# Miniprotein binders against Probable HTH-type transcriptional regulator ArcR (arcR): the designs that were tried, part 4

Target 1, 263 residues: Probable HTH-type transcriptional regulator ArcR (arcR), of Halobacterium salinarum (b0r9x6)
Amino acid sequence: MDPEAANNGEPRRITSVLNAVEIIDAIKEHRGITLQELTTELDLTKATIHTYMATLRQVGIVEQDGDGTYQLGDWFVPVSNYARNSTDLYRLGREEIDKLATQTRHTAHLVTESDGRQIVLYESMGEESVTTEYHLRMRETPRKLHTSAAGKSILAFLPEGRRETLISEIEFGTESSTPIGSPDALREQLATVRDQGYAINDEEEIHGIRSIGAPIRGRTEDVAGAVSVTAPKTRLQNAEFAGEVPALVMEAANIIEVRLETA

## First folded at step 6 (miniprotein)

Design a44 (from v2b with L84F)
Fold by ESMFold2-Fast, scan of step 6:
Structure a44 (fold): chain B 263 residues (1-263), chain A 90 residues (1-90)
Amino acid sequence: as target 1 above (263 residues)
Amino acid sequence: SDPETLQEIRELFNEATELMQEAHELYQKGDLESVLRLAYEMFLLARQMARLVRELAEDSGNPELVKQAMDLVREMIRILWELFRLARDK
């Protein structure tokens, strides 16, 4: 029996596991990292980091290229696929995302929320889509909810208490080139999303990029995720931006919602 | 009541079936804009049906009524899938 765990009511934290996770995150954030850079980045000695890297390499989680740079190993690929494929949202939603990308000819995303962040579960590219560094990075990092159309769709339909907690944690005025300036401005946008059924991101996250999103509502007064369509501003204008694409995005979200209810 | 909720679900299903018949006729005439409008109307009906089924499942002590409601929603999804194929055909 562990008396400290019993007295505290919390599971014992294992420092070596937390350190391994921080190392993995550092490799991802730097798109590869040297031992020296990792020693500078983390509050750990070179000898300690060397031991972690040797262990992670032995199990295939980390690999080292010819330049001495550490990279994430292929061990993550099947694990990521398993995690994604295990969600009802992905299994029931992906075909509608493919349809949406085909209908709009732009990039469509299926997004879920985890611990107050948006995670892209699936991406489908339409005929006019262009693969950019932006599209690749959208799948690699959990992102803030308030900076995207999918994220705002989720925020708008989260229970009020949780929504307010998340809004209180946002640092306003520094997140993007055209940021939402205040909590009240964000609350007004979210009220509009609840009223009209879709959210707009007009270069608020990235200059030159537009997005339209709609929530996939859950069974118990919560939101399961969101659907969005993203394109360069030059390719998403006029009637398409103002009416056609919002309608198609809401349609896709609605059918995924119905499918989830019967799963 | 549970019987009233199930009846409302049946009425929504019947309305969707009528919209699907109209959509087939409009598709044959090449009126794709009207088919799109009817598709959106059917999605709203499907959303309302799913919401009512969830309420019935949460509140009902009668498994047979819940099963009947779920069967109707499953048939609605099949109809929506056929409408999707119809819309994509052209």
Scores: ipSAE 0.000, ipTM 0.187, lowest interface PAE 14.5, mean pLDDT 78

Design a46 (from v2b with L84M)
Fold by ESMFold2-Fast, scan of step 6:
Order: sequence, then C-alpha cells, then structure tokens
Structure a46 (fold): chain B 263 residues (1-263), chain A 90 residues (1-90)
Amino acid sequence: as target 1 above (263 residues)
Amino acid sequence: SDPETLQEIRELFNEATELMQEAHELYQKGDLESVLRLAYEMFLLARQMARLVRELAEDSGNPELVKQAMDLVREMIRILWELMRLARDK
C-alpha cells in the first residue's frame, strides 16, 4: 500500500455534481418524474431544480414529455454502449452467453461487479425465455450482491476482507431483503458456493423465479464477474436445476475465464 | 525455462485426466454432486494452465512451444465439455 495515500484526505465532494446524479437516479427509479415529485423527494427548492433541469436539458441528458414529466435523454445510449464495449469481459464473454441461452433455452446473463454492486453487462434470451419487469429492471439498476445467484457467485469469490466489508453493510430481513436471515447464514451459503463452484437462487429473490450462477475468476486473486441462467420455476424442472444447468453455467464461466487469462 | 513451463502444463493436464477418470467412476455410482465437484476442480486446473500459457507466450519466442501449450489448454476444455455432458445426461 502507498503510505502517502493513506495519509491524504478524500477529495472534496462537489454538491452540484451529487445533485445532478441524484436527479438522474430519481428519474430512473420513478420511470419519469414530475417537477413537483422531484422537489418533494430530493428536498430541494423548485428554483434550484429548475436550474439543474435547464442545464441537463441543454446537454441532452434530460428531456421533458408533453405532459411535463422528465425523462432520461438519448445522450446515455451511446455512452452506455461505449462503457460496455470497452470491457474485456463483454467482448470475450458475449458469444458464450448467447450459446448458454441457446443451450438452456432460458435467459442468460453476463454480470460484472462495480463498487459492491452487480451490473448486468449482457442479456441473451433463449427460445423459452419470457421478458418480465424483473429482467428489464435487472439491466437498469445496480443491485446488492447477496440478492441473486450471479451476485452470490461474485461475493463468494471476492477476497475475504472485501467480502466481509460488503456483508457488514447488508441489512438483513428489511430494505435489502433476502431469505437469508443473518450474516452467518449468508457466510455458510457462500462457503457452499466456493466448495461446489456455483450458486443457487431458488425463489429467494422473486417468488416463481429460479437462477443458477457461477463466478468468472480474474487474472488476479479476484472476481471478474459471473454468468447466470434465470427461468420461471415452472420452466426449469428439478432435473435441469439440480444437474444440467449448473454444469452448463460453470462451463460457460470457465471458458470466459480462460479467454480472459489468455487475452 | 520454456521446456519446464510446458512440462508443468502437461502435469496439470495429467492431473485433470485423473479427475476425469474419478468422475466417470462416480457417474456410474450415480453421485452427480461429486461429478460436478470434480468438474469444478478441473476448471481450476484449466485456469492455472491458461496462466502458464500466457506467461510462456509473453516470455518465449518459440511459436511451436506456445502452440503445444495452447493445444493442451484446448484439449482440457474439450475434456471438461465431455464431463459436463456426462453430468447433463444423468
């Protein structure tokens, strides 16, 4: 570790930048938001919000519908594509995710970790896949790692110190809900993931949904991401869930891992 | 040296082959959970082999040696595919 970095203070936070980010997040979470709703949620004056909105509209980050509702602008589309396409994980992994979706006939995801949250980099839908609000939201919102099979796969293989820090930040049984009722229960489940090489979500996040995930190990002693397959419980039968799908998910993750190591 | 690195890769490949043999025996006994566990161990060996191949490619100017090492990694992935297929069939 750099000793000088340990003694330096954190950079000063710029309030206007934080306010702009909060406005963008509010628009996304509400799927469009009115000026009045935004004023109430962010506890900012109407005049202040008007100034932010005028600026964000000028640069195309925000737009306004005919009924006065604010929406996110197309400015984000090419930026998002650039960010995704700039990752080795996406470039080397997307083909394998397509193959996995075809082989399982269900929805396959390529997931990365950023700042302790899971982010979906790529989604491929098999023949029996059904688009749900759940799938759309998975792509739009960074989620806590303990809430999904992909996330638990990542969490299980993160370095011990970082894993423990992230677990300590989880509030069990309330806002960050998981059927796992305690830190120790989660640690036990993650130990099983490390032992067997894959994680299971059997209706733990959403009733009627099952998923299986496996980690993609990085070049260092770290995790690059995860692969998962998700399906309605009625479509993913016990035989497939117990053996076939875990095997396919682990194979896909391993192939991507080898490609990353040899890139 | 390059020959020593290639030999290390071959030793890892042989270890994976032994795990494959063990997995076939467990498959005959109907122990699918153990088969999947061994498949995961083989994935870890494949990762170690890939790292050695990358090191060999960066340090070595001998394309034939690099090709041999890469061929072993590809064969390892093929063996993994066959093991996973056995697990799926059951």
Scores: ipSAE 0.012, ipTM 0.446, lowest interface PAE 8.8, mean pLDDT 80

Design a47 (from v2b with L84I)
Fold by ESMFold2-Fast, scan of step 6:
Parts: C-alpha cells; structure tokens; sequence
Structure a47 (fold): chain B 263 residues (1-263), chain A 90 residues (1-90)
C-alpha cells in the first residue's frame, strides 16, 4: 500500500515525536544503550540521535551515566505515578488486590488494557511470593493478551469485532511450554471464560507458573480490566486451583466493578 | 425497583444457603466431587448477585441498600471459601 494514500484523511504524524518514542523504547528494552547501539538499531544518523539525546537530557527524560550509556531519567517516576493514580481502576481496586494477595498468599495483579495489550497497574505480593529480574522486566512491558489469565479475561469480554482483530494478529504455534494451538482453540477457551467468569493460564507464558484471572466489566460491551493471582504450579493445584482461588479472584473483580459503577 | 432488586439478591443468597446445606451432607459422606460441583453452582449465583448489585448501585441513591447487597455477596463468597477449604482438607 502507498503510504500517502494510507494517510489520506488521517491526522499528520510528527516524525520527531515518533523518533523520540523509539529512542525511549530502545533505552528501556536494552536497560541502557550507547550511541553506537542506537545507530545500529534505529534508522537514524549519529548526528540526529545526538541532537535528540541533547534535547531529551535537557528536559530530564534521558540521562547519561559515567560510562556514556543512556538511561531513562527520573522524569518518568512522578509522571508514571500520576498516570496510574489518576485512574479510577487503580484508586478503587488497589485495596482489593492487597486483600487478594493476603488471602491467597500468592501474587495478585490489577491489569488494564491499552492498544490491545495488557498493562499491570498494580502488583501485591503475598507472604510466599518471590520475584526475579525476569518477572520485573515483564511488568515493564505491555504484553499480549492471549498468554495470561488476566489477558484472556480481558480478551474474552472485549467487543467481538475488536477481539477478532486482535486474534487475527496472533502467531500460533510459538515455542512456549503450553502454546495455544490455533485461533479456534483460543476462541473456545474465551467462550468458556465468558460462560464461567474466569480464565486459566496453565504454564502458557512461563514454565512452572499458573494464573487465574477474572474480568472487571465496564459499561455496555466494554471491559475495564482484570484481576489475577499467579503462583507456582506446585502451590496452585486441586481444590485451590479448581475453585478456591477462582472464587476469590471473581469476588475481587466483582467488588471493583461495583465501586467503578458508583464512582 | 431498589427493594425488588435487593429482594432478588436475598433470594439468590437463600438458594446458595440451601446448596451449602446439601454440600455439607455430601462432605460428611466423603463425596468431594459433588461438593466441588455445588461450589461451581454457587459461583454462578455469586456472579448473578454481583450483576444485580451493580444495577442497584447504578440506579440507587441509597448507599445503605447497596451496602446491604454487597454484604450478602461477601458472605456468600466467604461460605464458598469455607466449602472449598473443607473439600481440600479431606
């Protein structure tokens, strides 16, 4: 397709803003990045990147450490806190996530959806929860919906047209411990989620990890987000996996739904 | 109306109470699979109650009625928790 024809009738995109966002994402993905690495990854000259870096450093979005590596600046910390705290979902949901983590002793998450991907708004650690650097990095990145319990809860309750569009973009048969085999298999799982009110992730994202999620319903055909509990498979089995944790997750989601409706 | 919606929620709670009594008898007989099946039926009732509570909260200017309805949902889920815990312990 012709790029000019593709943009006909759409708002003009500003290239310098897109370049700045790509630079920010590259710094995050590499956990710090050099000028040389940026020129290799991005279709920009060293002179252009240097100019962006000078500007981003001036406003505190980017900083350069003693060895010349670019890092994200503290400018993002209060902005991130403001963005999260401004959401009704976080303000009304946080207490229920803390209670859920305490009751299950596992990790509980409050998740929202943005541009077809899941974003963790809040995490609460139960008494037996342990995190690794890998788990921390996963929470720093918007993730696909179909590989997690929270994400499948959201996907199941999105409007059908949007749900089908997102399913069409999934590459099935990826190398994971328990990959979803086909679009129809996923549709069947999502129908079950809609019927029973909760979703299961059985090592679909991380080997040895299970999750249970439930949707937080929005107005009309929309979904506001999801609640989930995550634990090692060895600690989430039998009656706890089959009924106890689903009941608690659904309770937390239902309480948050009522609070959102009365806000 | 708000009183009719609250009454419907109470009727669903009463249905759950009857299922709990049946589950207790099955538990005493060691039929844990049937206990878990009844727990699933109580999930459906809890979801229906939550939907009605949301309707009550949206349309009602009376926070006291909403609180009563939410207390019933919380009590039902507490009963579910106890039932599942008992089944697991055996």
Amino acid sequence: as target 1 above (263 residues)
Amino acid sequence: SDPETLQEIRELFNEATELMQEAHELYQKGDLESVLRLAYEMFLLARQMARLVRELAEDSGNPELVKQAMDLVREMIRILWELIRLARDK
Scores: ipSAE 0.000, ipTM 0.209, lowest interface PAE 13.3, mean pLDDT 78

Design a48 (from v2b with E82R D89R)
Fold by ESMFold2-Fast, scan of step 6:
Structure a48 (fold): chain B 263 residues (1-263), chain A 90 residues (1-90)
Amino acid sequence: as target 1 above (263 residues)
Amino acid sequence: SDPETLQEIRELFNEATELMQEAHELYQKGDLESVLRLAYEMFLLARQMARLVRELAEDSGNPELVKQAMDLVREMIRILWRLLRLARRK
């Protein structure tokens, strides 16, 4: 989730709920965690953590394996499916993502935006696609919009006021995660995206990886999401990168836009 | 200027419609290279129409006209990509 824009008018937070969320996040980030590791990570006593774990286990949110490590429970699987399936974007867009992956032979994504972050709703792998543990982890974490072609496609078409607010919250100068060194450089890239209808990531997020994204727009000033195609630079040749893939990505986005309008 | 801008959008839409007709005829003849060339020309027209829609929205403040202009742009884009999809499935 993005940091809060303002404290004014916000409801009172409940500490026990925040603690439960932090425990869930810790289990995810450590890919399983022991009670001792939790007490080191969190400013809570063993007795308090034990009580949280007992409660979370009772409802199936957390489970404990034979080695004593805590893991996330199956409770999340149907909840995640419900959340995803409740989106018109996923229901109406997934078939086009499958076609895009088949047509390009590379990995295609359907991405939405929530609270200023990109969330992958669907991934389809083409014949030439490769998946690593790193790529799986990327799908498990909401990411900032400016770090990818899909994210830049979304950011470029968000309403001006919201776009500027999100840009103001970006920490620039971290060239290991983004090659864009300033807000003005990003604004220039986003203006190009708006002019041409697609965004390019040429090794900007990960060395050796290229991607192309296009926004899924609605009748209003808002953007519903984006589609993208990603491949290793060695597999996405210059002719495909410069011409064919942008056209296919834009086609997929526009077809999904039409489906959303007729839903 | 709203009626003038809407007229320009309509003229671009008519031009795109003519190019779509030419592309369909070339597709029937199996001239895929010419179809793709015309498809890119139609895409450029869509971008010109989008620019004019932004001008209309900025100047008029009339949501009804903006909606009509965007509907025309979306219809053209839908037809364009449908034609490209059919051409690629030879």
Scores: ipSAE 0.012, ipTM 0.238, lowest interface PAE 8.5, mean pLDDT 78

Design a5 (from v2b with Y40W)
Fold by ESMFold2-Fast, scan of step 6:
Order: structure tokens, then C-alpha cells, then sequence
Structure a5 (fold): chain B 263 residues (1-263), chain A 90 residues (1-90)
């Protein structure tokens, strides 16, 4: 959660709601969490946390394993499905993502942007797709835009002012940054994305993985999301990487753009 | 009717094809501003085609007509993308 985004509103913030959200985030981040770990993570007493957990368990938002570890409950499954299914981007884009996965034989993603983060709305697996635990975890977490082909496609086409604000908030010099790991290097990559219409991630996020993404433009002069294809580098090379897959990704994005515009 | 709707879609596709030819000629003359204008006009045509395709899909009991309409929309998107590539081409 972005605390500064919450502070910009006029309505008074309700502490108990914020505490519940932080508990949910902590359970997800730790992939299950104990009461002791929660007291360390949150600035709350054990008694207060116990009361929150009792309440969240009563409504099915939180469950407790036989080991005493807290987990997220099934309450989220129908809510998540409703939220996703309610988006025009998912409803109008899903078939093109399925087609893209079939045509490339690789993994295709439909991505949207929320509060400067990328969120995967849909994933379709081609016949040569490989799913690792890393890929599953990445789909569970809103990711920064500069670390993926889909994210760079979105970032490149955001309005200049917003794009610069987001770039200024990036902490460069980490292993998952762009190749050079600097604002100027990122700006250069984004200029290339704007020029050619697609973004490349050549092992920039994960060694041995390549991705190609293209932006889905919205009704205004803004970006609604992105389409991407991801594969092991050994399965996405030469003419396929340099020409065929970029063309297919851009085509899928353009079809979704037209559908959104006429929705 | 479905045949009339398909004919309207074909007419929009033909208009887009003419715009593509015009855009290619303007690109040869170095008039990138006009190429960008034509890309926007093609985008509007694609929107009209998409709307008609949805109407055809909703009403049609003929899968072959729906397929033909979808094929035309896909070709329009390809042409539109080539136009955008021309506008960005260095």
C-alpha cells in the first residue's frame, strides 16, 4: 500500500481498517504468518492482534493452520473473481491473450496499472510454457513498472509528468533494475519503446527469461494496460524474438484497444 | 440484416485500405504529420467495424459470416499497425 496516496484524501482514516489491511498484506508477504511474527511486523500489542485475528477468522478472511500459522481465507476467491471479471480490459482482452499464447506457444499476460504498479489480470499458458514458483509469486504481488516488458510498455506511454514522478521514486542500483540501473538508462529504454511500439525484457528481471510487451492505449491519450509474452531465452531467439513475437504482441494489443474504445 | 452488416464492414475495410495507400504515398513525401492524421482516421474506422462485428455476432446464426467479419477486423488492425509503424519509422 502507498501511505502517501491515502494521506491525499480529505476523509478521516479509520485505524482499525488500516490495521486489518496491514494484517492481510503481512500474511501474503510472509506466505502465512504466526502471531509472534505479526507482533514484530505491526506496531500493535499481542492482545490487540489477537482480537483482530479473532474477528477476521469469524468472517472467513483469515484462517489458522494446524501449526498455528495464519493464512488468507477462501473469502477472497469470489471477491477476486468479481473484481477481475468486472474490468472491461479482462472481459474484452481475454480471448486475444488465449490466442496469443496458442500462436506463440509461450505464456501470455494481460496487465493493468494501479497506483504506479503493474497487476496481472490474466495469464494464458501456451503448449511450451513453463511455470515456476517464482512466476506464481510474481502474479500475487503488484510489481514496479520498470522491471518487466509489460511494465515498461505502460510506463513509456503514461503522461510525461506522471512517468517522471514514478521514475523519481525508483530506487536504482538493485539486481532487478534496468541493465545500467539509472534513471537515464530507463528513460533511454522508454524512448525506444515509444519509437518501436514494444518493449523488451532480455533477462533484466530473471536470468534466463525473456519477455516482449506492448501497450494497450486507452480512450484518452493514456494507457489502459499491456500485453506481454514470456519464455525461457532458449525458446525465444533470433527472428522469433526480433520480429515475429513483437508483431503478434502488438497485434493483440491493437485489437484489445479497438474493443475497449467501442465498449 | 447480416448480409447488409457484412457489406458495411467490407466498405469500411475498403476505405481503410485506401487510407493506407494514401499514408504510404505521404510517407514517401516525408509528410509525417499527415500520416499520423490518417492513422487516427483508420482508428475511427476500426472502431466502427468493431461495433458492427459485435452486432453481427449477437444476431447471426451463421458462424461463417461471423468468421468473415472477424477476419476483416483482424486485417484492419494489421493495416492500422503498419500505418502507425510508418508514422514512427526512422
Amino acid sequence: as target 1 above (263 residues)
Amino acid sequence: SDPETLQEIRELFNEATELMQEAHELYQKGDLESVLRLAWEMFLLARQMARLVRELAEDSGNPELVKQAMDLVREMIRILWELLRLARDK
Scores: ipSAE 0.000, ipTM 0.153, lowest interface PAE 16.7, mean pLDDT 78

Design a6 (from v2b with Y40F)
Fold by ESMFold2-Fast, scan of step 6:
Structure a6 (fold): chain B 263 residues (1-263), chain A 90 residues (1-90)
Amino acid sequence: as target 1 above (263 residues)
Amino acid sequence: SDPETLQEIRELFNEATELMQEAHELYQKGDLESVLRLAFEMFLLARQMARLVRELAEDSGNPELVKQAMDLVREMIRILWELLRLARDK
């Protein structure tokens, strides 16, 4: 969460709500967390944390397992499904993502942008798909736009003012395995994406993984989301990476675009 | 605007059909490099067609015209994929 967002005439933030959200994020980030670890990570007393946890447990948002570790409850599953199913992008796009996964035999994703981060709305696994930690990270964590094919597809086709604002706010993280080196290098890549209509991730987020993405255009110089195909580098040969798969990804994106416009 | 956009889409599709015929002849001659070159030219045409389909969808209140345009784009991508597969298999 970004706690430093300017107030400037907006409703005042409520500390107890922010604390609850930070607790939820900490549990997710650590894949379960103990009371002691939570106290160390957050600037809250043990007594205060106990009060929050009692409330969150009462409503089913948090659970505690047999070893004392706090976990997120299943309360989030139906909420997540509702949020996703309420989007035209998911409802109109999911069948094309299934088709794309079948055609490529690799993993296909439907992605949207929220507050400058990419969020996976839907994943479909082709016959040759391999389950990896990367797949879980893609689904469970909002990611920066600049290190993925889907994210770069979105970023390239956002209105110029929004795009520049987001680029200026992106920290080029050392946690990425092959990060883009500078804002200018990113701008050059995005110009190529705008010219050719698709984005490439050649091990830029994680070594051994390649992805190709294409934007789902919105009305009047905006972007609704992106589609992408992801595979281990060893499974995605140069000819497929350079031509066949981009064509299929762009086809899926274009079909979803037209469906959104005619909905 | 809609009739003009649809006409542009049809013209791009016809150009793609000509490239496919040329690609078939080059494939028979074993010129795989030229087949791949033509596949990339068809890829650019598919991209232009997709953009025009988006414009048609924005302007047109006629779902039948949008469907016809989408069918042409789908057929173009299918042809491109067959061309790339042909090049790969050889």
Scores: ipSAE 0.000, ipTM 0.263, lowest interface PAE 14.3, mean pLDDT 79

Design a7 (from v2b with F43W)
Fold by ESMFold2-Fast, scan of step 6:
Structure a7 (fold): chain B 263 residues (1-263), chain A 90 residues (1-90)
Amino acid sequence: as target 1 above (263 residues)
Amino acid sequence: SDPETLQEIRELFNEATELMQEAHELYQKGDLESVLRLAYEMWLLARQMARLVRELAEDSGNPELVKQAMDLVREMIRILWELLRLARDK
C-alpha cells in the first residue's frame, strides 16, 4: 500500500522504515496501543498496519498482550544497553552517579543531550528515593531542555548560536503549564547557571518536586551532559537545597568531566 | 612544548590553591554563596588543567611528564572536594 519515497540527489527516504519508527513511537507514547488507535494515529490503513505489526512481531520488536494491545518487545532491552554502554559519558559517569545517590539519599541522574532534547542515560536511587510516574516518564521520553535542572544546565553551556536556536523553538505564555514566562526570563536564569555552576528547579516542572543540576563540559568547551539530583520538596529541605546538594552535584559533574577529558 | 605545557598546568594548580585559601576565609565568615562560586571557578580550572594534560599526553614522547601532570590533576580534584565539603558543612 505505501510506496517507497525516492530522492536521487540525497539518500532515499524509505517510507516503510519511517512508518515502522512511527509505530514504535506510537506504542511508547500511548504505553501500549490497539490496532484501531494506530489507524487513527497514523495515516495508514488497517491492512497496512496489520502487515507492519505481523513483521515487527516476527522479529520480536513488537509483542501483543492477552487483550490484543501492542507493546514493545524485549528486543530493545539488549540494544538499549549496548547503545548506553557504548557512550564514554555512561561508562565514566555511572560510578559518580551511584555515589551521588548514596551521599544525598535521593535520586541522581546522568543526562545527555541529543538533537536539542534531554535523555536520561542513567538513574541511581538513594535510600530515601521514591519512584513516581514522573521519574518513569523521564527515563522513557526525550524532553525539551528548559523543563528541568539537568536540561537548563545543558542549555546554559551550549554554544550561544545553538542555545538561541533552541530557545526560539520554545512556546511560552500558557497559563499554568509554563514554568518560565518568557525567552528573556529563561536567558536570565541561564546566565545565573553560567555564573554559579548549577541550575535549580524549585517545583517549576512538577509541583512538589525539587531538582539541582550541574553541567558536564565537553572537550571542545561544548557540553557533554549534566548531573542532577531530584527529590520531593518534603525530602529536600531548604538548607540541603541551598548548600549541600549543589556542592555534591557540582563535585560529581567535575569528576566526570575530568575523566572524559583524560579518557 | 612539553615543559611549557607542564608549567601552565602548574600555574593553574597554584591558582586553585589560592582560591582554596580564599574559600576558607569566606567559609569562616559564613558566606556559603561565595564558597560555591569559588568551587565553580576551581571546577573551570580543573577542566582547563585536564584539557592541557590530554594535549600533553597526545603530543608528548615523555611518559614521566604526563605522569607528573596527571598527579597535579588528581591533587586539584582533591582540593576541589575539600572546598565543596566546606560548602556542605554550612
Scores: ipSAE 0.005, ipTM 0.402, lowest interface PAE 10.1, mean pLDDT 80

Design a8 (from v2b with F43L)
Fold by ESMFold2-Fast, scan of step 6:
Structure a8 (fold): chain B 263 residues (1-263), chain A 90 residues (1-90)
Amino acid sequence: as target 1 above (263 residues)
Amino acid sequence: SDPETLQEIRELFNEATELMQEAHELYQKGDLESVLRLAYEMLLLARQMARLVRELAEDSGNPELVKQAMDLVREMIRILWELLRLARDK
């Protein structure tokens, strides 16, 4: 779950539903979890957890290995596919992301924003793409906006009030390899993005990785999402970094914008 | 030669500037489809410029020429962004 999902002024929460979600999140974060680890992390008794697990196993949300380790079940696979496929952004943007990956030969992403975090809707691998465990995990967890090219593209074009609220919630001085140092430094970068139409991530999240992103302006909140291209810094330099890739990323975003308007 | 490559890049930049002026006239006439087509033409010019800059950077022993070429590519992207903004404004 996104830790930024505050419930200010919202309807009453139901504890058993929250407990079930926390169990699911714990299984995901540990990549499998034992009963003992669950009782420690969730501060619940073994009897209580056993009751939740019996129900979650009955409906196929959770499975248990012979060693007693709980795993997420296949119940999520079709649900995740349905959620993604139900978005206009994915349906209308997918082919442009494939084209972008082919044209740049690098990894291209289609990204949306949820609760101040970025979510990858689609990834397409170009001929020169490099994959790591990091890239796999990036698709499994909502990520920060201010340390990525796609995220900064979104932040730059969000309505002013929402942008300022999100900036105020950022803890500066994190573990980024070249971290943005202050709210004012971020605001300066975002002003540049608005002026030039694209955003740069120059090793701000992971040392040796560069990205270029551009916003997809939508019908709601002025921003539907972003497109980006990511590559090792050694493979994305000079003319590609300064000119060619920004132009291609901006073109892809514009084509998706037109399709969203006519949908 | 480096001077010849830089001159070719400058010529592509001039073509992009002319397309921008044509796009402004079409925008005033409300022909947004033509403005978007011109944006695509400018993208092709930007790609060609970027390839020439890569060749210049790989072959050149002159950092100043590479810098001049890179500056032209960045200006080309700025012009392309303005053209795309014009198409979206209406």
Scores: ipSAE 0.000, ipTM 0.229, lowest interface PAE 12.8, mean pLDDT 79

Design a9 (from v2b with Y40W F43M)
Fold by ESMFold2-Fast, scan of step 6:
Structure a9 (fold): chain B 263 residues (1-263), chain A 90 residues (1-90)
Amino acid sequence: as target 1 above (263 residues)
Amino acid sequence: SDPETLQEIRELFNEATELMQEAHELYQKGDLESVLRLAWEMMLLARQMARLVRELAEDSGNPELVKQAMDLVREMIRILWELLRLARDK
């Protein structure tokens, strides 16, 4: 939480770099932010923030709109594309995600894990897919692992030590109308995922949304990512949810696994 | 060995074929719950086959053997999809 509190032999950190990252995060979380809001959130003087903003604007990382609100610049778009395109998982997996979206007619995702959160690497929309603000935000923000089908697929196949560490950090009973109520309940669900090879999200993250996910196994005892299919409950009927979609999701994950191994 | 692993994959495919025949008989009797149960068993076999294909890929520099094994896994999942479709339609 507080990067300045620790000094236990870690590499020296440059405060101006940390401040720049915190400014970027604040702009994203507020969907645009004023100078006054920045001074309040970051505990920095207006003069200091003004200097940071002048520098970030000069290099195109930040821009200021007509209302005086700071926004993220287009500088991030090609950088983001480069970072995504540089992953083997994206390069080898995207075709299968397109196929999965076509076969199911629903939205398919390719996800990876970073710092205990899921990140969407690729999204493909089937013929019955509907775009919502929620779906746009899924691509902008790292999400919890334990409330999504893709995330539970990843958690289930992470090395046991890391899995237990991540479970211990979860605050149960928040952010969902149908949350997993305890660490033991989550462990039981993850054991089922390991046994059957796929995970289910039945309105656990968002009311009215269902998802099926399957892990993309990595080398050794690890997981490279996950594949999932997501749809409104009304468009993903019980027969499709219970049988057809899990089979297709597992197929896509297995094909990507083999491609990663033969890369 | 690669040939031994490929043989194990083929044996799993044969087991899946037997389950498919049993599922067809149950489908004719209108026992859709049992058809879905057998579809889940076939998915577990497909996952075992995929794991063996991963073993072949990890150690083998022979893409032809990996291709043959993967073709068998794809065919089994295709059969499973068809079985699930039949259960839904009825």
Scores: ipSAE 0.000, ipTM 0.243, lowest interface PAE 13.5, mean pLDDT 79

Design y1 (from r2 with T50F)
Fold by ESMFold2-Fast, scan of step 6:
Structure y1 (fold): chain B 263 residues (1-263), chain A 90 residues (1-90)
Amino acid sequence: as target 1 above (263 residues)
Amino acid sequence: SDPETLQRIRELFNEATRLMQEAHELYQKGDLESVKELAYKMRFLALQMFWLVRKLAEDSGNPELVKQAEDLVREMERILQELERLAEDK
């Protein structure tokens, strides 16, 4: 979310609402946060933060554990489920993601885009899926588009003006073990995705991880989301990576796209 | 690049036709495992072709080129269905 970018004759921002959201984000980012840490991070007095915390705790949005650390409350669980379940993409796509995970035996994802970042709407784990703490934490945070197969699938099919704006914001060359070297290299990859219908991530985000993604096209000249399959390199060998898995990922994306167009 | 995209669609269709001929020969020899392998390759070609046709439909201001591409998609769907039936030994 970017309130400043959204401010072109729109309603005035309310500071107390922004402060509440920043407190929630700080708790999530720190995996629990103390009053002292909050005062430092948010440039607010202890008295002000105490007032916000009293209100948020009354509603159940925030809890305080025995150590005095603030945590997010269970209030978010049903709200998150409602928000996800209200999307056509999730409702029409989830069965195909389950099927894809079963067919590949690897982890399959249904991904959407918000504010230039990828958000995982649904994850299905195949028989050979490997979950690490790092991967769990990545699902809790919107991720950059250019370093993942799902993200590159989305980026390739965003309107050109928006795609170029997002590319201009990328720092190239140092983010990963196999970094994309330049804007032009990325543009070439995205042109290939548009031509062939799928994207590849060969350890470009994380060493030892491979993924294949395919875009789910929207009803207009836009992208609704993406489907991907992800696995450790040791479990997704060159033959599967270069052949069968792309076909299965593209098939799943195409089925979801058709359902979205007829919904 | 409408002519270039349509040419790529035609190339994929021609490859599919070649695979279909090969599949018939393998089926006659009773090599169902190789037929299944070709069915997988055919499905891959079909999916690539479907995405190029969608790209052409979105980018092109020429309805005649789009119609030609869509006609090839219908032919590709028929070839894919036929090969899938061979792979199932039906």
Scores: ipSAE 0.000, ipTM 0.307, lowest interface PAE 12.4, mean pLDDT 81

